# VHH binders against q9xw16: the designs that were tried, part 37

Target 1, 132 residues: q9xw16
Amino acid sequence: MSGWNAYIDTMTAAAPSIKRCAIVGAADGSVWARTEADNVFKASEEELKTFVALFNDVTQVPAKGADIEGVHYVVPRTEESLIFGKKENTGFFAVKTKSAVLIAVYEGPNEVAAQVRKAVESMQTYLNNAGY

## First folded at step 22 (VHH)

Design la7
Fold by OpenDDE, last read:
Structure la7 (fold): chain B 132 residues (1-132), chain A 119 residues (1-119)
Amino acid sequence: as target 1 above (132 residues)
Amino acid sequence: QVQLVESGGGMVQPGGSLRLSCAASGFTFSDYWMYWVRRAPGKGPEWVSTISGSGDRTYYADSVKGRFTISRDNAKNTLYLQMNSLKPEDTALYYCAAEEHDVGWPDYWGQGTQVTVSS
């Protein structure tokens, strides 16, 4: 889905601290778009299928954490359509739209992370309004 | 200036209990997600528990779930951690922490209170 690559570019432009990001199907974790080349998003299909299923009950995620790209993240809290992840100086934001999950992996302090969240949630809002 | 001061730590035998407190000042306590995070010697920080500003939402690491209870008294600007059925692996410096940037991780940290569980 080449059209989804534009949304990847929009998020990465809005938040340069994003190391990798992807747009995947909320139902099955299929990859619609992802960062590539030197910043390739490397989560497997099986991992993504498991990950997107976490949104079926986000309240249970903090107890177990979440895995992305073979890396385990602690999840100290969640929101209805948002899963936070933290590992040392890295983390991720994953937000759910009507039909997709947006995942952004970042590196840096909380000040930088805040910009990443803003970028991802902005895209979330846009896609929701567009019916996706 | 944000201040977080932990207390209540000590030495206990396995199966014992402790209640940690954290006195907060310098910010609107009730507006902040609060955390307990612990660090054992030679290890990185380990998230323990999180509580929302109102106290209506709580989260626990699997390692402490069912044994620890996080709570808060916003009128007293105090965070608590009730620790029951303590185990040797719970030995750590326990930090009270506050989240500023709404990114799912705290920004401000206390100096910590030592908890030692040993037979």
Scores: ipSAE 0.907, ipTM 0.952, lowest interface PAE 0.5, mean pLDDT 96
Fold by OpenDDE, fold request of step 24:
Structure la7 (fold): chain B 132 residues (1-132), chain A 119 residues (1-119)
Amino acid sequence: as target 1 above (132 residues)
Amino acid sequence: QVQLVESGGGMVQPGGSLRLSCAASGFTFSDYWMYWVRRAPGKGPEWVSTISGSGDRTYYADSVKGRFTISRDNAKNTLYLQMNSLKPEDTALYYCAAEEHDVGWPDYWGQGTQVTVSS
């Protein structure tokens, strides 16, 4: 699954405000790739399993919010294949592909958040077209 | 210039109702996701509710779901929050907010209107 690290690099290069990110299996939350070194994505397997299951019905997510890396985020709204959370000056974008969930945790104002969304959605489109 | 002006706040007893309004100007109101966010003293902002530009999609925090209703009148450039069955824990400054960037969080905020629920 080392090939998936290239996609991590692509997203982080496209949006420098990404602090941590991961590509996980949509079915079970298994980690396919994640940021390492000084910015290790630290979500547990159990947490990710729960998280990816949120995509089964995204309309229910705003009421309860979502947890990533032990941090609770409010989710004021969702899109069909997109869950985005907010906490103070941080947030996350999680997008679902055919077989994966891309999660990017970022820090910064909405302007830089927009760049993060663009990066993960671009990757989403790419992976979907590739059959993943 | 984007302007959001809240009104309708006040003091009510538990179980009471209030209807907040937010007058919007300086932007195409119907194109924006709108939010209500509240802040109690000593606490951080708490998201309350979200509504899409057309009003066809609404979302609520669990703490207010079933009691609060967000709505909008795009012809009047006005956002509303109907608050029923109010509780003391609903006491807060309520902000009307507009989302400019499509990031699931507001960019523009009003000055807020105070809601106090107390017996």
Scores: ipSAE 0.906, ipTM 0.951, lowest interface PAE 0.5, mean pLDDT 96
Fold by OpenDDE, fold request of step 24:
Structure la7 (fold): chain B 132 residues (1-132), chain A 119 residues (1-119)
Amino acid sequence: as target 1 above (132 residues)
Amino acid sequence: QVQLVESGGGMVQPGGSLRLSCAASGFTFSDYWMYWVRRAPGKGPEWVSTISGSGDRTYYADSVKGRFTISRDNAKNTLYLQMNSLKPEDTALYYCAAEEHDVGWPDYWGQGTQVTVSS
């Protein structure tokens, strides 16, 4: 347990539709912090290693989609430091900072998904400014 | 009121071609990411292609890449999908869709146009 848990709490408080989220190392997918207990983020180390590697070339992600927690998501488009996926009434936002990847899995319509993106990108900006 | 009306669907043999059109109205077309999404019988919706407002960025599902081309004419408020080398597995109802909330998925949908690929 570290100060990174506080950032998990900040994101989940800002966007109640977040079901699970994690902060992982951008280089290797190692978990720095994640939601626990009833909302445990379940992605394995191997899966996260594969996932963070997608940021090496985000333009190639839409063709194949992305997997998180054993679930396959369609990725209709990407941004430079953003991968976002969709599956039915669920989805995820993953943003890359200087040294980390923030992942938030959510449930709900696009209106609440927009709030999730805002929360994750706000944290992205904060961490980048802090040097992380 | 946002309106999206697809056309151009039909029946073709494998290897054939079709060009779908989508007439948009009720919103500033050029400001929106546009999508093609299809639904085959008994299956869930399948994303096909995405295009940016200006048309400078396009994305394709692996299943259609190299065969389908998405484009748009913002002066005519029209979205297109050129479909070449069609396969039986391309048979589906094809929807034109528009994204409002910038979350990587559409908010508005047309009624769809049927594409059937069969020998």
Scores: ipSAE 0.905, ipTM 0.951, lowest interface PAE 0.5, mean pLDDT 96
Fold by ESMFold2, look of step 22:
Structure la7 (fold): chain B 132 residues (1-132), chain A 119 residues (1-119)
Amino acid sequence: as target 1 above (132 residues)
Amino acid sequence: QVQLVESGGGMVQPGGSLRLSCAASGFTFSDYWMYWVRRAPGKGPEWVSTISGSGDRTYYADSVKGRFTISRDNAKNTLYLQMNSLKPEDTALYYCAAEEHDVGWPDYWGQGTQVTVSS
């Protein structure tokens, strides 16, 4: 429960179907915390810089989708602070706070994805209220 | 009981046009994000287009942008896809679909309508 790694633990506990996740800086994609060890979140710095820039205009994302960890996801729609994508039985949710982007990669059906969305948005609200 | 029934498919030459329709029942149509998704022979599902419940937001895959137009008539519970400048690569079974769980992918699917663009 200490530092940025505690927030990773909080999200994965709230939605155990999260396979990998990270908290990255919204301006530059720098990794503040991520799942480690056997579940390491392995996106490159250049990929993350490109990814967080998508939040500059989320309406442009659906045309081409998004890449995370070298995997291409279709993004059929977005919301103001949310980019979410799908590939087969896997997907991701990414939400923007004042200073950060929270990224969670999961596997499972839409019922499972709904739990992941709830967990990520709860953390988004918490961090925004804390000034992040 | 949720039902989605597509129609309007057929055979057309390259450069031709078709208009697909999807009749929806069993839910409050205007509350739902709706989708067109297609499946070409030997391929998995490919997202084509998405429209919000009110129709004020639309999105298109790059492969169809500028050629296809998604629309809806909420008074008639009907979703549409206008397809212009059709290419052989557009040959597929086209599905109407609806999103239940707010996760950016549909939960309910129709049976599909076949579009064949032959040259």
Scores: ipSAE 0.848, ipTM 0.925, lowest interface PAE 0.5, mean pLDDT 94
Fold by ESMFold2, fold request of step 24:
Structure la7 (fold): chain B 132 residues (1-132), chain A 119 residues (1-119)
Amino acid sequence: as target 1 above (132 residues)
Amino acid sequence: QVQLVESGGGMVQPGGSLRLSCAASGFTFSDYWMYWVRRAPGKGPEWVSTISGSGDRTYYADSVKGRFTISRDNAKNTLYLQMNSLKPEDTALYYCAAEEHDVGWPDYWGQGTQVTVSS
């Protein structure tokens, strides 16, 4: 599993409820890898640039929430390197590494969402340890 | 068994104040992120405010920031919402809620307390 797409495959295999995900550059939102084909992650470059900038101060995010793929999510709380949001039975987890932001969009109840959080944080740890 | 029981709702005129309380039992209260979420007539749930287990972090929806204050008393296992400068748009059933799965949304819900703001 060569290249950045192997990391996408690892996350989706670890949490099958992930509908779409991406690895994007933390500075500018440029796409390093994403789910493709039937499950293409369709956020625009401008939306991703706006989204990754939220990590400049995660404490400001809850007031207005966040948008991914044109969908607005409520974000009731954040953690230092984690922004996560909810809309009805769907949601997202986004974590920041040294160089990247990992974004996973899922559908399911909170028990299922916990699997997604674990998968994304495992990859966050791996990439940070690898210098990314 | 987790129980969350809200109280303190009522009718007030615009500009008025109310203080909501939520009595919690059946879990270690100080370990849980707690929430206020409201449901207006004919609408789905709307997140209002969140507080950390220790109370050191609080967050508010933009629509209530500056008017509402979330707080907790861990010795009394009680969550509070001080609501000032109330508006007709604040009319809703207000739920106390607790997060179990660390996913940024609550799992346990109270029955709600009605707040009605009308002239």
Scores: ipSAE 0.847, ipTM 0.926, lowest interface PAE 0.6, mean pLDDT 94

## First folded at step 23 (VHH)

Design ha19
Fold by OpenDDE, last read:
Structure ha19 (fold): chain B 132 residues (1-132), chain A 123 residues (1-123)
Amino acid sequence: as target 1 above (132 residues)
Amino acid sequence: EVQLVESGGGLVQPGGSLRLSCAASGFTFSDRYSIAWVRRAPGKGEELVARITDSGEYTYYADSVKGRFTISADISKNTAYLQMNSLRVEDTAVYYCARGYPPLPEGDYFDYWGQGTLVTVSS
């Protein structure tokens, strides 16, 4: 197992509404770790390469949305290191660290989004402080 | 196959210097990993000596070696180093290099280890 799996477990434990989660390289979208078993994160590395590139200019993302696992999400707004999207009762939060992008796909009412965001941003802060 | 191979250990007098090398193969130094030096002294447990991100930007040192040891990485050679100065008798140990990840709150996780190299500091 990848050592990065521990961080997947930490995020999923912190927010039970997270259905799928991945840690990918910020530079190339390579998958470092992802949820597996019954909730496999299914985005291809090609798709992820495109996704992580969105962070090069987040200001353009709301106009076109974002695709993860073949699903198109509406992106209401972005921040410098944060992209989040919504689709019906699902959504995602993606945060960029120094070297990685953390992606969490969640399912549930809008109220669960806050917990998901907190989980990924907490991990973002932790990793940044560690130099990652 | 991932491999780490230490070298540079030996006998040195107190106050002397030694440079250890950790040659990595089977993976490329990148932002995904870190390299750590861990030592095991006779009759003692493992001690994390130093850690560096593969990019070479972030370093950690145990209090016991701060100011005396320097960890570094040469990406072009896929090799990490531990420069040990002002060596003390208590630095005597087998020194291992290991591939790691961001440190976890409960402790560092390493998935690959070298065979170790013996450093003996004795007058």
Scores: ipSAE 0.793, ipTM 0.892, lowest interface PAE 0.7, mean pLDDT 95
Fold by OpenDDE, last read:
Structure ha19 (fold): chain B 132 residues (1-132), chain A 123 residues (1-123)
Amino acid sequence: as target 1 above (132 residues)
Amino acid sequence: EVQLVESGGGLVQPGGSLRLSCAASGFTFSDRYSIAWVRRAPGKGEELVARITDSGEYTYYADSVKGRFTISADISKNTAYLQMNSLRVEDTAVYYCARGYPPLPEGDYFDYWGQGTLVTVSS
């Protein structure tokens, strides 16, 4: 078991609306950990490589949108270390740490998004403080 | 295959110095992992001595060794070090290096360990 799996479990426990989750390298999109079994995070490393590169200039992302697991999401806005998207009753939050990108895909009404964001941003802060 | 190999242990008098090395293979030092030194003294449990991110930017030290021990990493050599100064009798232990991850609230998780190197501090 990868040590990073514990952080996947922490985020999914904090926000039950998270359906799939992954921790990837910020530099290359390599998968460090992902949800598996009944909720497999299915993004390929090639797709993730493209995704993490979006953080090089987040200001351009709303015009382009973002793709995760072959699904295209509308990105209403971005922050320096935060990209989030929406599609119907689904969405994602992606935050960048010093060395990683945390991605959480959720399903549910719009009101569940706040809890998902809180979960990934909490993890972001924790990892940044640890030097990751 | 991931492998960690410690070296540099030995017998030293109180107040002396040693430098331990941890040569890693099967993976490259990266932002994904950390290296830690953990020691086991006779009759005692494991104690986390020091930890460093593979990038070499962030370090942690146990209170018992702060100011005396220095952990470092040479990325070009894929090797971590523990410089031990002002050694005390209570520093006597088998010292292990281990590959780790970001620390967890309940404690660090390590997936690979070295064989250990004995450090004996005695007058």
Scores: ipSAE 0.796, ipTM 0.893, lowest interface PAE 0.7, mean pLDDT 95
Fold by ESMFold2, fold request of step 24:
Structure ha19 (fold): chain B 132 residues (1-132), chain A 123 residues (1-123)
Amino acid sequence: as target 1 above (132 residues)
Amino acid sequence: EVQLVESGGGLVQPGGSLRLSCAASGFTFSDRYSIAWVRRAPGKGEELVARITDSGEYTYYADSVKGRFTISADISKNTAYLQMNSLRVEDTAVYYCARGYPPLPEGDYFDYWGQGTLVTVSS
């Protein structure tokens, strides 16, 4: 396995409701790792570049929403380095580290969302402490 | 293609110093990877000696080398260095430069390795 894919595996194991997940470069949205095989994370290079740029000013994101994998999400919440998107029974959490953005797409009710958020924020803390 | 090329090994007396270099090509230091020095002593397995983020900001050292070895990175030259001071006979090993990732819960993973450079410490 690729070294960054181990972190994909860690997040999906911690929150099984994560259906697709990616780690992308914060500067340009380049894909460092993603879920593959049956659950391929499919977002274009152009879409990811736009997506990571949302972290330049998270306060403006709720007004315009976010697009990932060709799906438009309403963004009811943002925090320093965190964007939460929602569409029907699906959603995403994205967090920014020093050098990367972690994106987790999930399905399920709001109780599931808390588990997904905890998984990505735990990894965010781990990577930040490691210098990434 | 990703390549790592070590240099700077040789024969040195106990208490002496050497500086190892690891020139990287096929990727750039971009805060995505780590560069590590791993050594294999005769009759022993691999030991992680030191690791640095390819940004140069975060370092790790094995207890056996703390205070004696310094790892650094020169982003503009795409090169990492291991300054080895106060060398001891037990530092004798082949030293490999390797590209890695953030510290892993399951252990370190290195996807590209250099050819190794021999460091011999003997009187």
Scores: ipSAE 0.431, ipTM 0.753, lowest interface PAE 2.2, mean pLDDT 90
Fold by OpenDDE, fold request of step 24:
Structure ha19 (fold): chain B 132 residues (1-132), chain A 123 residues (1-123)
Amino acid sequence: as target 1 above (132 residues)
Amino acid sequence: EVQLVESGGGLVQPGGSLRLSCAASGFTFSDRYSIAWVRRAPGKGEELVARITDSGEYTYYADSVKGRFTISADISKNTAYLQMNSLRVEDTAVYYCARGYPPLPEGDYFDYWGQGTLVTVSS
């Protein structure tokens, strides 16, 4: 059992609209932890490698969008350490820490997005303060 | 298989110094994990002594050892160290190194431990 699973559980508990979640290495996209069982995060190693590289230049992402788990999302805007996307009644939030990228995929109306963002940004702050 | 092997323990007089080593195998030091030193004194519970990220960037020390102990990591050797100076009788314990993660509010989680090395501080 990976110790990183505890942080997946914390994020999913904080935002019930999160359907799938993963913590990956910022340098290479390697999976450190992910939701499993009925809510398996299914992004491939190759896809995650490409995804984490988006943080090298977030300014170009809105023009291209982002792909997660084989699904293409529209990216309205980005911040230095934040990429978020939308597709119909689904979306994702991805935040970068010192060493990791936290990815949360959610389903629901636009109103649930605020809670999902808060969950991943809270974890981002927590990990950054710990040196991760 | 992940393994941690401690060395460097022994008998020392109060005020003396020791340097413990923790040789890791089965994984590579990275910013994914941490290495911690945990000690157990006779008749007492476990105490987290020090922790360092595998990258060697961030450290934590218990108040009881601040200013006397230094934790470090050599990535090229995949080895962590605990330099113990100004040793006191109350530092007597079995010292373990363990692989860990970012600290949790309820306490640190460790998934692999060494066999431990005995440090005895006595006149």
Scores: ipSAE 0.788, ipTM 0.890, lowest interface PAE 0.7, mean pLDDT 95
Fold by ESMFold2, fold request of step 24:
Structure ha19 (fold): chain B 132 residues (1-132), chain A 123 residues (1-123)
Amino acid sequence: as target 1 above (132 residues)
Amino acid sequence: EVQLVESGGGLVQPGGSLRLSCAASGFTFSDRYSIAWVRRAPGKGEELVARITDSGEYTYYADSVKGRFTISADISKNTAYLQMNSLRVEDTAVYYCARGYPPLPEGDYFDYWGQGTLVTVSS
């Protein structure tokens, strides 16, 4: 198993409300690590390639929404390297680092979303500073 | 199958220079990994000498070699290099190339290792 799984563990420990998450290559959507077992992050390579390409122009994403794991999310807001998606009481945060996209899928109210965002952005900063 | 093949070791006098090469196969330098040089000297454990992201942009050096050694990566050749200048007797060791990941608080993790190349610094 790849050594990227340690970073999955770090994010899920920082925000226990994360139900599933993944680290994927920003260039091609390849899976470097994901939650597994009872909490498998299920997305095809083709879906992930489409998803990471959204970061090529985040300003157009709110009009389109985003698909992850076969689920369509409304995207209420984006930032330069962040996409936030919502579907009912679930959502996701995705952030882009130099070489990767971090995806965290969560369930719960807006207070939960803030915790998830903080966990994912902290990892984004760490990986960027390490050159990834 | 992932392989790392070191070359460039040998016998050199103190003050001399050598360049080690680490040719990688079974994966491509793609901003996902790091390449490290780790040495094992007689009577000592392993020492992380230098590390570079496989993009070639971020480096780390042990204090014992800083200013004397330079690590680099050539993405087009899928090869990392360690330029060793101002060599000293204490640099005598087997030098291993290893593949790693972003550092963790508990230390570095390397999943693939080369066979090693011997560097002997002696007059």
Scores: ipSAE 0.425, ipTM 0.747, lowest interface PAE 2.3, mean pLDDT 90
Fold by ESMFold2, fold request of step 24:
Structure ha19 (fold): chain B 132 residues (1-132), chain A 123 residues (1-123)
Amino acid sequence: as target 1 above (132 residues)
Amino acid sequence: EVQLVESGGGLVQPGGSLRLSCAASGFTFSDRYSIAWVRRAPGKGEELVARITDSGEYTYYADSVKGRFTISADISKNTAYLQMNSLRVEDTAVYYCARGYPPLPEGDYFDYWGQGTLVTVSS
């Protein structure tokens, strides 16, 4: 199963419009798995540490937006364990589990965004039920 | 280098108790992995005995050991334990500590294994 990479593969298979994604530790932003090769998820440890800390109070995120992979996103809305970011024809969904944050960056219209959200939330539920 | 070192095996009479330890190094218990005890009995294949998240919060036990064995994790010592009570002859096996991940429908995946510790239950 190649460890945490199996879960990257599951999400990208469920939503092919995901361009890049990662699974990172919720406490420190350390990378557990990410898309690789020509689709490398490119975020620094410092950026990821800042990013996962947004889940400490998601209500503050719409006012300031979010940065991932050196890109600044407008955050139209959040939910207790979900952040949705948007920049032009690209966006991201991030969800928090017990121990991790799942990040999926996609490109495309709103129909694509719904597919991406469903993929990450399904994995969120699975990992939470497994204790992660 | 990730390393798992088991200790605590030995010879014990039926009804007795043993406590196995699995000391981990090269990674920390941070709610990213699982630790499992897998045993191989004479004439049998591998059996997953117990699994715990490395946070210590979520456990699994094989039906054959439920109520008799307790798996635990001590995050501060980076060590997992298997308390084995009411031991039976059929518990005789080499017990391995292994590091794993969230289970999938296809089963568990373990990337690092200890060398094993022998537990013999005999009158």
Scores: ipSAE 0.461, ipTM 0.770, lowest interface PAE 2.1, mean pLDDT 91
Fold by OpenDDE, look of step 23:
Structure ha19 (fold): chain B 132 residues (1-132), chain A 123 residues (1-123)
Amino acid sequence: as target 1 above (132 residues)
Amino acid sequence: EVQLVESGGGLVQPGGSLRLSCAASGFTFSDRYSIAWVRRAPGKGEELVARITDSGEYTYYADSVKGRFTISADISKNTAYLQMNSLRVEDTAVYYCARGYPPLPEGDYFDYWGQGTLVTVSS
């Protein structure tokens, strides 16, 4: 098991609505850590490679949407280092750090999104300050 | 297989200098990991001495060694170093290099360790 799992645990603990989570390399989408067992993050390497590339031009993402784990999400919001996707009662937040992309897939009403975002952005800030 | 191999330890007088090396294999230095030097003095617990991102950009030092020790990494050689200057008797310890990750509030996590190299500072 990767040491990066500790950071996944931190995010999932901070936001119980997170169902699946992954930390991947920003450069190539390689999986550094992911939720497992009953909540396996199932995105393929090819899919993740495509996904992390979205951060090269986030302004185009809302028009195209984003795919994670074979599921297509509409993207209501992007920022320079953030992609927010939604599908019915599910969604995801993806944030980019210096070297990684953090992806959190959540389930629940719209109200839970704020907590998920906070958890992911907090980790983003933490990692950036640490040089990651 | 991931391996870390320390070298450069030895006997040195107080005020002297020593450079330790940590040769890593089985993985490539990248922003995915960190390398740390951890020392264990006789009868004492482990102390994190220094840490560096594999990219070599960010460093951490224990207060006890700040200004005296310098951690660095050579990506091309997949090797980390600990330059130890102005050595003191209290720096005597077995020095281990370890592969780690970004720091956690609870403490650092390391998944691979070297065998250690003994540094003895004595007059």
Scores: ipSAE 0.754, ipTM 0.875, lowest interface PAE 0.7, mean pLDDT 94

